# Designs tried in a protein design chat: VH-VL binders against Acetyl-coenzyme A thioesterase (ACOT12). Part 20

Target 1, 210 residues: Acetyl-coenzyme A thioesterase (ACOT12), of Homo sapiens (Human) (q8wyk0r340to549)
Amino acid sequence: CIHWDISKQASLSDSNVEALKKLAAKRGWEVTSTVEKIKIYTLEEHDVLSVWVEKHVGSPAHLAYRLLSDFTKRPLWDPHFVSCEVIDWVSEDDQLYHITCPILNDDKPKDLVVLVSRRKPLKDGNTYTVAVKSVILPSVPPSPQYIRSEIICAGFLIHAIDSNSCIVSYFNHMSASILPYFAGNLGGWSKSIEETAASCIQFLENPPDD
Below, E stands for the ipSAE of ESMFold2; O stands for the ipSAE of OpenDDE; V2 stands for 0.75 times the mean of E and O plus 0.25 times the DockQ between their complexes.

## First folded at step 16 (VH-VL; framework fv_socazolimab)

Design k3 (from j1 with heavy chain G50S T57I; at its last look DockQ between E and O 0.71; V2 from the best seeds 0.00; counts 0 for: unsure alone 74.5 < 75)
Fold by OpenDDE, look of step 18:
Structure k3 (fold): chain C 210 residues (1-210), chain A 123 residues (1-123), chain B 109 residues (1-109)
Amino acid sequence: as target 1 above (210 residues)
Amino acid sequence: EVQLVESGAEVKKPGSSVKVSCKASGYTFSRYDISWVRQAPGQGLEWMGSIIPMFGIANYAQKFQGRVTITADESTSTAYMELSSLRSEDTAVYYCARDRTYDSSGYYPFDYWGQGTTVTVSS
Amino acid sequence: QSALTQPASVSGSLGQSVTISCTGTSSDVGGYKYVSWYQQHPGKAPNLMIYDVSKRPGVSNRFSGSKSGNTASLTISGLQAEDEADYYCQSYTSSDTYVFGGGTKLTVL
């Protein structure tokens, strides 16, 4: 986990984005499930499992980008998030969040401190980026109330298909600490991912009023 | 029918740059990677890099890092490979090839190739 | 030289079987999960023949792929004159880069 340093905020944020791109660009993704507008890919490496959830969304890419990059809204569609509070607005495109998760199996709830870095498409590009990774923030130390969890590398790549639709791809370098939050149990892993993806699509296609 | 059509032959001076195009047709352009492979006269195949049009992400062989740029224009279903600071040893036939990002039934990597573009670098 | 090592040349008589090996370096842990084989005739682009152990549709049943350990093999049975070509193996590394073997020239006697 990276120690947050405001003096290096630009490089840390860029690294966040690049890490997600590298994850997405990996070879060996395999289709695990296809359900309607949702496709799930998995990549199993030596000691790492990664997931790629592809969603076909009937919403403009820029809108999806705006909604997904605002993590304060994530609890509205992702049941694995109870709260997401902005800790610091690092820049217009970089924010620090404190996230809390629901209690699973009578354990303490987990929390996370994450850097969210968003980027619009480059010139002639059609893909938006929302990168997420955990950071160590001294002002938000671990609490006995929570089990501090970590996101190594995750985020969204949002590809515009046309003016009113896009493909939202969610990536996550699955760590042992986060895997339980994608499923209540091993047997329900794929189903849980599908349900969350469906909820995400619904949210993006029917965004709540501000 | 899947086709990859590359731009015409190029003759370049050392130190200059060359940009080769690869127009794809017969499939959904954004769903497949495009890779660039070159072959010097009498030599083997050498992978240069690839681009994932859907994500706008390119990766490169270390040998060409910083000297090659691969781009894709989805509106025209065309991939580009630009190689700068050309040297005589860059003289080769440059191929584009359709590739895949994920493993799916019926998908084969590098299953379609362009006809090749001859790039000659000479003073 | 190359991450994948092939013999420089192999030869066989008409109707005979030949095997071309492709060996990866053991230093790349997690690499070379899938190996592809390409046939290239002079002045032409390479043609995909085998991916992993699967024959590309339309490719002759005389071509088959196998793998054992860090060595992949292309076997061509019942050699025909048209099989005379260069053959390349290909894979990707743990760093997600593609690599080709040095190529093997097959001569049909």
Scores: ipSAE 0.841, ipTM 0.921, lowest interface PAE 0.6, mean pLDDT 92
Fold by ESMFold2, look of step 16:
Structure k3 (fold): chain C 210 residues (1-210), chain A 123 residues (1-123), chain B 109 residues (1-109)
Amino acid sequence: as target 1 above (210 residues)
Amino acid sequence: EVQLVESGAEVKKPGSSVKVSCKASGYTFSRYDISWVRQAPGQGLEWMGSIIPMFGIANYAQKFQGRVTITADESTSTAYMELSSLRSEDTAVYYCARDRTYDSSGYYPFDYWGQGTTVTVSS
Amino acid sequence: QSALTQPASVSGSLGQSVTISCTGTSSDVGGYKYVSWYQQHPGKAPNLMIYDVSKRPGVSNRFSGSKSGNTASLTISGLQAEDEADYYCQSYTSSDTYVFGGGTKLTVL
């Protein structure tokens, strides 16, 4: 886990984005589920399972980017997030968040401190990036109420198809600290992922307050 | 029906750049990567880099970092490879090749190749 | 990252079998199942013969692939005149890149 340091903001932001791109570019992703508008891929490496959820969304890519980069809206569609509070509006493209998650069997709920870094497409490009990585922030140390957990690498790559539609790809390199949230019901964890993806699509196609 | 058609042969001076195009047809362009592989006269194959059009991600062999740029234009289903600061050692045939897909369990790296573009670097 | 090691040439007579080796490291051939083999006739683009170590993409079953440790092998049985070509192995690396072998010229006697 990397320490947050404002003097290195640009390099930490770029590293966050590059980690997501490297995960997405890995060879070996295999399709494990296909449902209308939703395709789930997995990548198994040693003791770690990475997930890629591809969603076909009837919303402009720039709107999906704006909505998904604002993590204060994440709890509106993702039941794995209880709260997402901004710690610091670092820059236009980087924000620090404190995230809390629901309680699972017998344990304290988990929390996270993350850097969210976002990028619009380069000239002539069609892909937006929202990258998420845990950081160590001394002003927000672990507390007795939560088990401080870690996102190694996660985020969205949003590919514009036309002016009214996009493909939203969510990636997550799952760590041991968040495996229970993805492995909820062992016999149905892909169904849980499918339901969360469907909620995401509905949110992006029908955002609050239109 | 899958075709990769490259731009024509080029003769370049040392220190200049070259941009080779690769027009793809017969498949969904954004669902496959495109790699660039070169072959100097009498020499072997050398992977230069690739692009993932759907994600806008390019990867490069370390040897070419800083000199090569690989891009894609989805509206024309065309990939491009630009090599700068050309020198005589860059004289080669440059191939584009279709790379991995995530749409099936069968993966065929470099299953379709362009015809090759001869780039000659001479004064 | 570095080129994979192949013999410069091999030869065999019509109807015989030959094996072409491709040696890498634990960070490429030894570490991944993503080893491919390509055939290239003079003046032509390469043609995919084997992928994922041993799988054939609809080519003759005379071509077979295998791997042991850091070495992959391409075996061509029942040699025919048309098999005379250059053969290249390729692997995926721990740096998320590809690397080719130096190539092997197969001569059919």
Scores: ipSAE 0.610, ipTM 0.816, lowest interface PAE 1.8, mean pLDDT 87
ESMFold2 (binder alone), look of step 16: mean pLDDT 90; pTM 0.923
OpenDDE, look of step 16: ipSAE 0.601; ipTM 0.853
ESMFold2, look of step 18: ipSAE 0.589; ipTM 0.805
ESMFold2 (binder alone), look of step 18: mean pLDDT 87; pTM 0.911

Design k4 (from j3 with heavy chain T101Y; at its last look DockQ between E and O 0.60; V2 from the best seeds 0.00; counts 0 for: pae E 2.1 > 2, unsure alone 71.7 < 75)
Fold by ESMFold2, look of step 16:
Structure k4 (fold): chain C 210 residues (1-210), chain A 123 residues (1-123), chain B 109 residues (1-109)
Amino acid sequence: as target 1 above (210 residues)
Amino acid sequence: EVQLVESGAEVKKPGSSVKVSCKASGYTFSRYDISWVRQAPGQGLEWMGGIIPMFGTANYAQKFQGRVTITADESTSTAYMELSSLRSEDTAVYYCARDRYYDSSGYYPFDYWGQGTTVTVSS
Amino acid sequence: QSALTQPASVSGSLGQSVTISCTGTSSDIGGYKYVSWYQQHPGKAPNLMIYVSKRPSGVSNRFSGSKSGNTASLTISGLQAEDEADYYCQSYTSSDTYVFGGGTKLTVL
């Protein structure tokens, strides 16, 4: 896991974005589900399962980027998130969050400390990036109320189709510590992902009046 | 149907650069990658790199890192490969090819190829 | 450098079968990696013949592919004159870069 170091904040944030782009570019993704606007891919590597969820969204890409990069809004559409609170506004495009998750099977709930790094497209590009990675932050140590968990690499790549629509690709390179929130059986796991993706689409197409 | 049409043959001097274009038609350009593969006279196929328009990223073979730049223009459905600091061993036919990441669910890597662009490097 | 090894040439008689091998490492062929095969006639672009064990539309069922351990194989049955060409295998590395074999010249006698 990366230790947060303010003296290297730009390089750590760029590394977060690069890790997401490398995950997306991996070979060997396999389709495991296709429903109307949602396609789910998986990639198995020795002890880790990675997931790619492709969503066709009737919303401008820049709006989807703003909404998805603000993790304080994540609980409005993603039932796997109970709370997302900003620890530090590192920069306009980089924030540290403390995230809590719901209780599963009488276990203590899990928590996370993450760096969220966002990037607008480079000149003449059409793809927005929201990258998420756990970091070690001494000012927010693990607590007895939660099981401190880890996101290795996750995030969104948002590609503009036209002025009113985009494709939102969600990636997650999961560790064993977070798998119980997704697994149980493959059929139930896939259905949970499909329902969360549908909720995401609805949220992006009908955002709150904030 | 799916077509990849490359720009015409080039004769270049050592130390210069070449930029080859690859115009795609018959499919949604951003849904597939474009890879570049070259073949020197009498030699085999050599992958140079590729671009993923949907994710806004490009990958390069280690051998070409720092000399090759691969870009795409979605508005014209055209990919470009620029090779700088040309040497005589860069004399080859340069192909673009449509690339995929997906499994056997009907997705095939390098399923459509351009006609090839001959680049000759001589003084 | 190429990590995929193919024989430089193979030959077969009209109507017979021939097999072209492609051997790599566990990071190329032996793991979860996929393999594809391309046919190239002189002066023409390569043509995809096989992906894993599947044929694209329009490719003769005389072409089949298989993989065992670190070796992939292309088998061409009922050899015909037009099968005379160069054949390349292709896979990808653990760093997600593509790699081609050195190529095999098939001669139909």
Scores: ipSAE 0.535, ipTM 0.794, lowest interface PAE 2.1, mean pLDDT 85
Fold by OpenDDE, look of step 16:
Structure k4 (fold): chain C 210 residues (1-210), chain A 123 residues (1-123), chain B 109 residues (1-109)
Amino acid sequence: as target 1 above (210 residues)
Amino acid sequence: EVQLVESGAEVKKPGSSVKVSCKASGYTFSRYDISWVRQAPGQGLEWMGGIIPMFGTANYAQKFQGRVTITADESTSTAYMELSSLRSEDTAVYYCARDRYYDSSGYYPFDYWGQGTTVTVSS
Amino acid sequence: QSALTQPASVSGSLGQSVTISCTGTSSDIGGYKYVSWYQQHPGKAPNLMIYVSKRPSGVSNRFSGSKSGNTASLTISGLQAEDEADYYCQSYTSSDTYVFGGGTKLTVL
């Protein structure tokens, strides 16, 4: 986990975006589950398990981008998030968030401090990026009320298919140590991911009013 | 039927640039990757780099960093490899290949190749 | 990254079995299970023969692949005349690149 430094906000944000692209560019992904509109891939590397969730969404890519880059809305469709509050607007495309999670098997709920970096496609491009990683922020130290958790590298790549549909790919580079809080087996874990993905698709295709 | 069709042979002067095209058909171009591999006369295969059209990202071998540019045009299902500052050592057959193809059995790398493009660099 | 190490040449008689080795490091073969093998006839593009332990459609079951530590192996059983070709191994690397072996020329006697 990196220390947030305002003086290096540009490089840190770019690094965030590049890390996600690098993760997405890895080889050796294995299909774990295939359901209608949802495909799950996994990649095991040493002590790290990464997940790739591909979603076919009947919504414009730019809309999906807008909705997914606003983490204040994530609790509306992701049951793993209770709250997401903006800590700081670093720039138009970079924000710091404080996230709280529901209590699972632990006595205390987890919380996170994350940098979210979003990028529109380059000229003639069709892919949007929303990158996420944990940062250490002195103004938001760990609290006895929460177990501070970390996201190493996660985010969304949103590829436009046509004017009204897109592919939303979610990536998460997870430490093996955090795997147990999922259903404890691959089947239960996959089912949970499928449910979250379905909820995400529904959210994007039926966005709430602002 | 999956096909990768590359552009024709090129003869170039040292210091110039060459751009080879690879037109894909028979599958959804944007969903899968294109890699470029070259082979000098009598030598082995050398990976140069690849592009992921769906993610809009390209990666390169360190040897070619700064000298090679790989692009993709989704509208024409065509990938491009441009190599600049050509040297005699760049004389080779350049192949494009489909990468990261997924079917019901899993992931396959480089399962289809173009016919190759001969690039000759000579003064 | 340097090429993976293959023997320059191997030979076998018709009907026999041959094994081609491919040696890398912990940054490639030893670090990833995803080793591939390609067959290349003169003047032709390479053909994917093996990925990990899988054969693409149309590839003879005479071809098999294995890996142990930093070394991968391609075994061709029941050698046929058409098996005479160059064979290349390939691995993903810790630098998120591909690396090929130097190639092995197989001669069928």
Scores: ipSAE 0.721, ipTM 0.888, lowest interface PAE 0.9, mean pLDDT 93
ESMFold2 (binder alone), look of step 16: mean pLDDT 87; pTM 0.900

## First folded at step 18 (VH-VL; framework fv_socazolimab)

Design p1 (from k3 with heavy chain I52Y; at its last look DockQ between E and O 0.63; V2 from the best seeds 0.00; counts 0 for: pae E 3.3 > 2)
Fold by OpenDDE, look of step 18:
Structure p1 (fold): chain C 210 residues (1-210), chain A 123 residues (1-123), chain B 109 residues (1-109)
Amino acid sequence: as target 1 above (210 residues)
Amino acid sequence: EVQLVESGAEVKKPGSSVKVSCKASGYTFSRYDISWVRQAPGQGLEWMGSIYPMFGIANYAQKFQGRVTITADESTSTAYMELSSLRSEDTAVYYCARDRTYDSSGYYPFDYWGQGTTVTVSS
Amino acid sequence: QSALTQPASVSGSLGQSVTISCTGTSSDVGGYKYVSWYQQHPGKAPNLMIYDVSKRPGVSNRFSGSKSGNTASLTISGLQAEDEADYYCQSYTSSDTYVFGGGTKLTVL
């Protein structure tokens, strides 16, 4: 986990984005599930399981980008998030969030402090990026009320298909602390991912009023 | 039918740059990687790098890092490989190949290849 | 210098079987999980023959792949004159880069 330093915010944010791109560019992904508009890939590496969830979305890419990069809205569609509060607006495209999660198995709820870095496509590109990683923020230390969790590398790549549709790909470099949060078994894990993906698609295609 | 058609042969001076194109057809261009592999005369195959057009993400072999640029144009289903600061050792046939195939038949690397582009670097 | 080591050449008579080995020399953890095999005739692009132990559709059943430890093997049974070619093994590293073996020239006697 990286210690947050505002004086290095640019490099940290860029590293966040690059990490997600590297994850997405990995080889060896295996298709584990295909359900309608949702395709799930997994990549098993040494002591690491990564997931790639591809979603076909009937919404403009720029809208999906705007909605997904605002983590305050994530609790509206992702049951793994109870709250997401902005800690700091580092820049127009970089934000720090405090996230809380639901209680699982009568344990303490988990919380996270994450950097969200979003990028629009380059001049010749068609893909939006929303990168997420945990950071250490001294102003938000661990609390006895929560189990501090970590996101090593996660985020969204949003590829425009046409003016009204896009492919939203979610990536997550799973750690031992996050995997149990999805489900207790492989079947349940896959189902949970599918349900979350479906909810995401629904949210993006029927966004709430501002 | 999947096809990769590369641009024509190039003759370049040392220090110059070359840009080879690879036009893909017969499949959804954005959903597969394009890799570039070269082969010097009488030598083996050498992977240079690849690009995933859907994400516009490219990765490169360490040997070529900083000297090679791989790009993709989805509108024309064409991938490009640009190699700068050319030297005589860069004389080779340059191949593009479809990579990261996730078809129902399984996963395959480099299942389709271009015909190759001969690049000659000489003073 | 290749991370994958192949014999420079192998030979066999018509109708015989030959095996080409490909041995990983790197200690790259998580790398080289799967090995692919390519056939290349003079003046032509390589042709994918085997991925891991799976034969590519359309490839002759005379070609088979196996793996033991850090060595992958391509076996060609019932050698035919047309099998005379260069053969390359390939894999990917933990850094998601591809690597080729040095290639093996197969001569059919």
Scores: ipSAE 0.838, ipTM 0.919, lowest interface PAE 0.6, mean pLDDT 92
Fold by ESMFold2, look of step 18:
Structure p1 (fold): chain C 210 residues (1-210), chain A 123 residues (1-123), chain B 109 residues (1-109)
Amino acid sequence: as target 1 above (210 residues)
Amino acid sequence: EVQLVESGAEVKKPGSSVKVSCKASGYTFSRYDISWVRQAPGQGLEWMGSIYPMFGIANYAQKFQGRVTITADESTSTAYMELSSLRSEDTAVYYCARDRTYDSSGYYPFDYWGQGTTVTVSS
Amino acid sequence: QSALTQPASVSGSLGQSVTISCTGTSSDVGGYKYVSWYQQHPGKAPNLMIYDVSKRPGVSNRFSGSKSGNTASLTISGLQAEDEADYYCQSYTSSDTYVFGGGTKLTVL
């Protein structure tokens, strides 16, 4: 896990975005599910599982980008997130969040401290980026109420199709600490991802006011 | 009918740059990688890099890292390869080729190729 | 050097069969995961003949592919004059890059 250091903000932000881009560029993604607006891919490497969820969304890409880059709204659609609170508005394109997750079994609930880095498309491009990575932040140390966990690399690539629609691709390179949430049931795992993706689509197509 | 049409032959001086275009038609441009492969006279095929237009992400062979830039313009269904700091050993035919897809239709690396663009680097 | 080793040339007579080998190595690239084969006539772009070791993209069944250990093979049966060309194997690496073999010139006698 990387230590947050404000003096290295730009390089840490770029590294966050580059990690997501490298994950998305990997070869060997295999389709495991195709349902109406949702396609799910997996990539298995020894003891690491990565997931790519592609969603067709009837919303302008710039609106989807705004909504998905604001992690305070994540719990409205993603049942894996209980709360997402801003720790620091580092810059226009970088924010630090504290995230809490639901209790699933007898384990203590998990929390996360993450850097969210966002990028609008290149001058001639159609793709927005929202990258997420855990960082170590001295001002928010682990607490006895939670098990401090880690996101290695996750995020969204949002591709404009036309002025009213986009493709939203979610990527997650899962660590061993998160695998039990996804690897507990093969059929249930895929269906849970499909339901979360459908909830995301509904949220993006019918956002809360403001 | 899938078709890749490259820009015309070029003669360049050492130290300059070249930008080759590859116009695609007959398929969903954003859903396939475009790779660039070159072939020097009497030599074999050499992969230079690729781009996936939907993500706008390019990968480069280590040999060309820092000298090559690969881009895509979805509005014209055109990919570009720019090679800088040219030298005589960059004299080659430069091909674009469609590769991998991100759907369930099958995985055909380099199933369609452009006609090739001859780039000559001479004093 | 290329991580995929092919013979520089092979030859065969009309109507016979010929096999072209493609051997990967773990010392340079960490091996190869998938193999494709391309045919190239002089002055023309390469054409895909075989992908994923043995699959044909609508080409003649005179062309067949196989793999054993770290060596893939392209076999062309019933050789015809038009088969005279350069043949390249190609693999994908774990670094999300492609590598081609050095190429094999097939001469039809």
Scores: ipSAE 0.397, ipTM 0.747, lowest interface PAE 3.3, mean pLDDT 85
ESMFold2 (binder alone), look of step 18: mean pLDDT 89; pTM 0.922

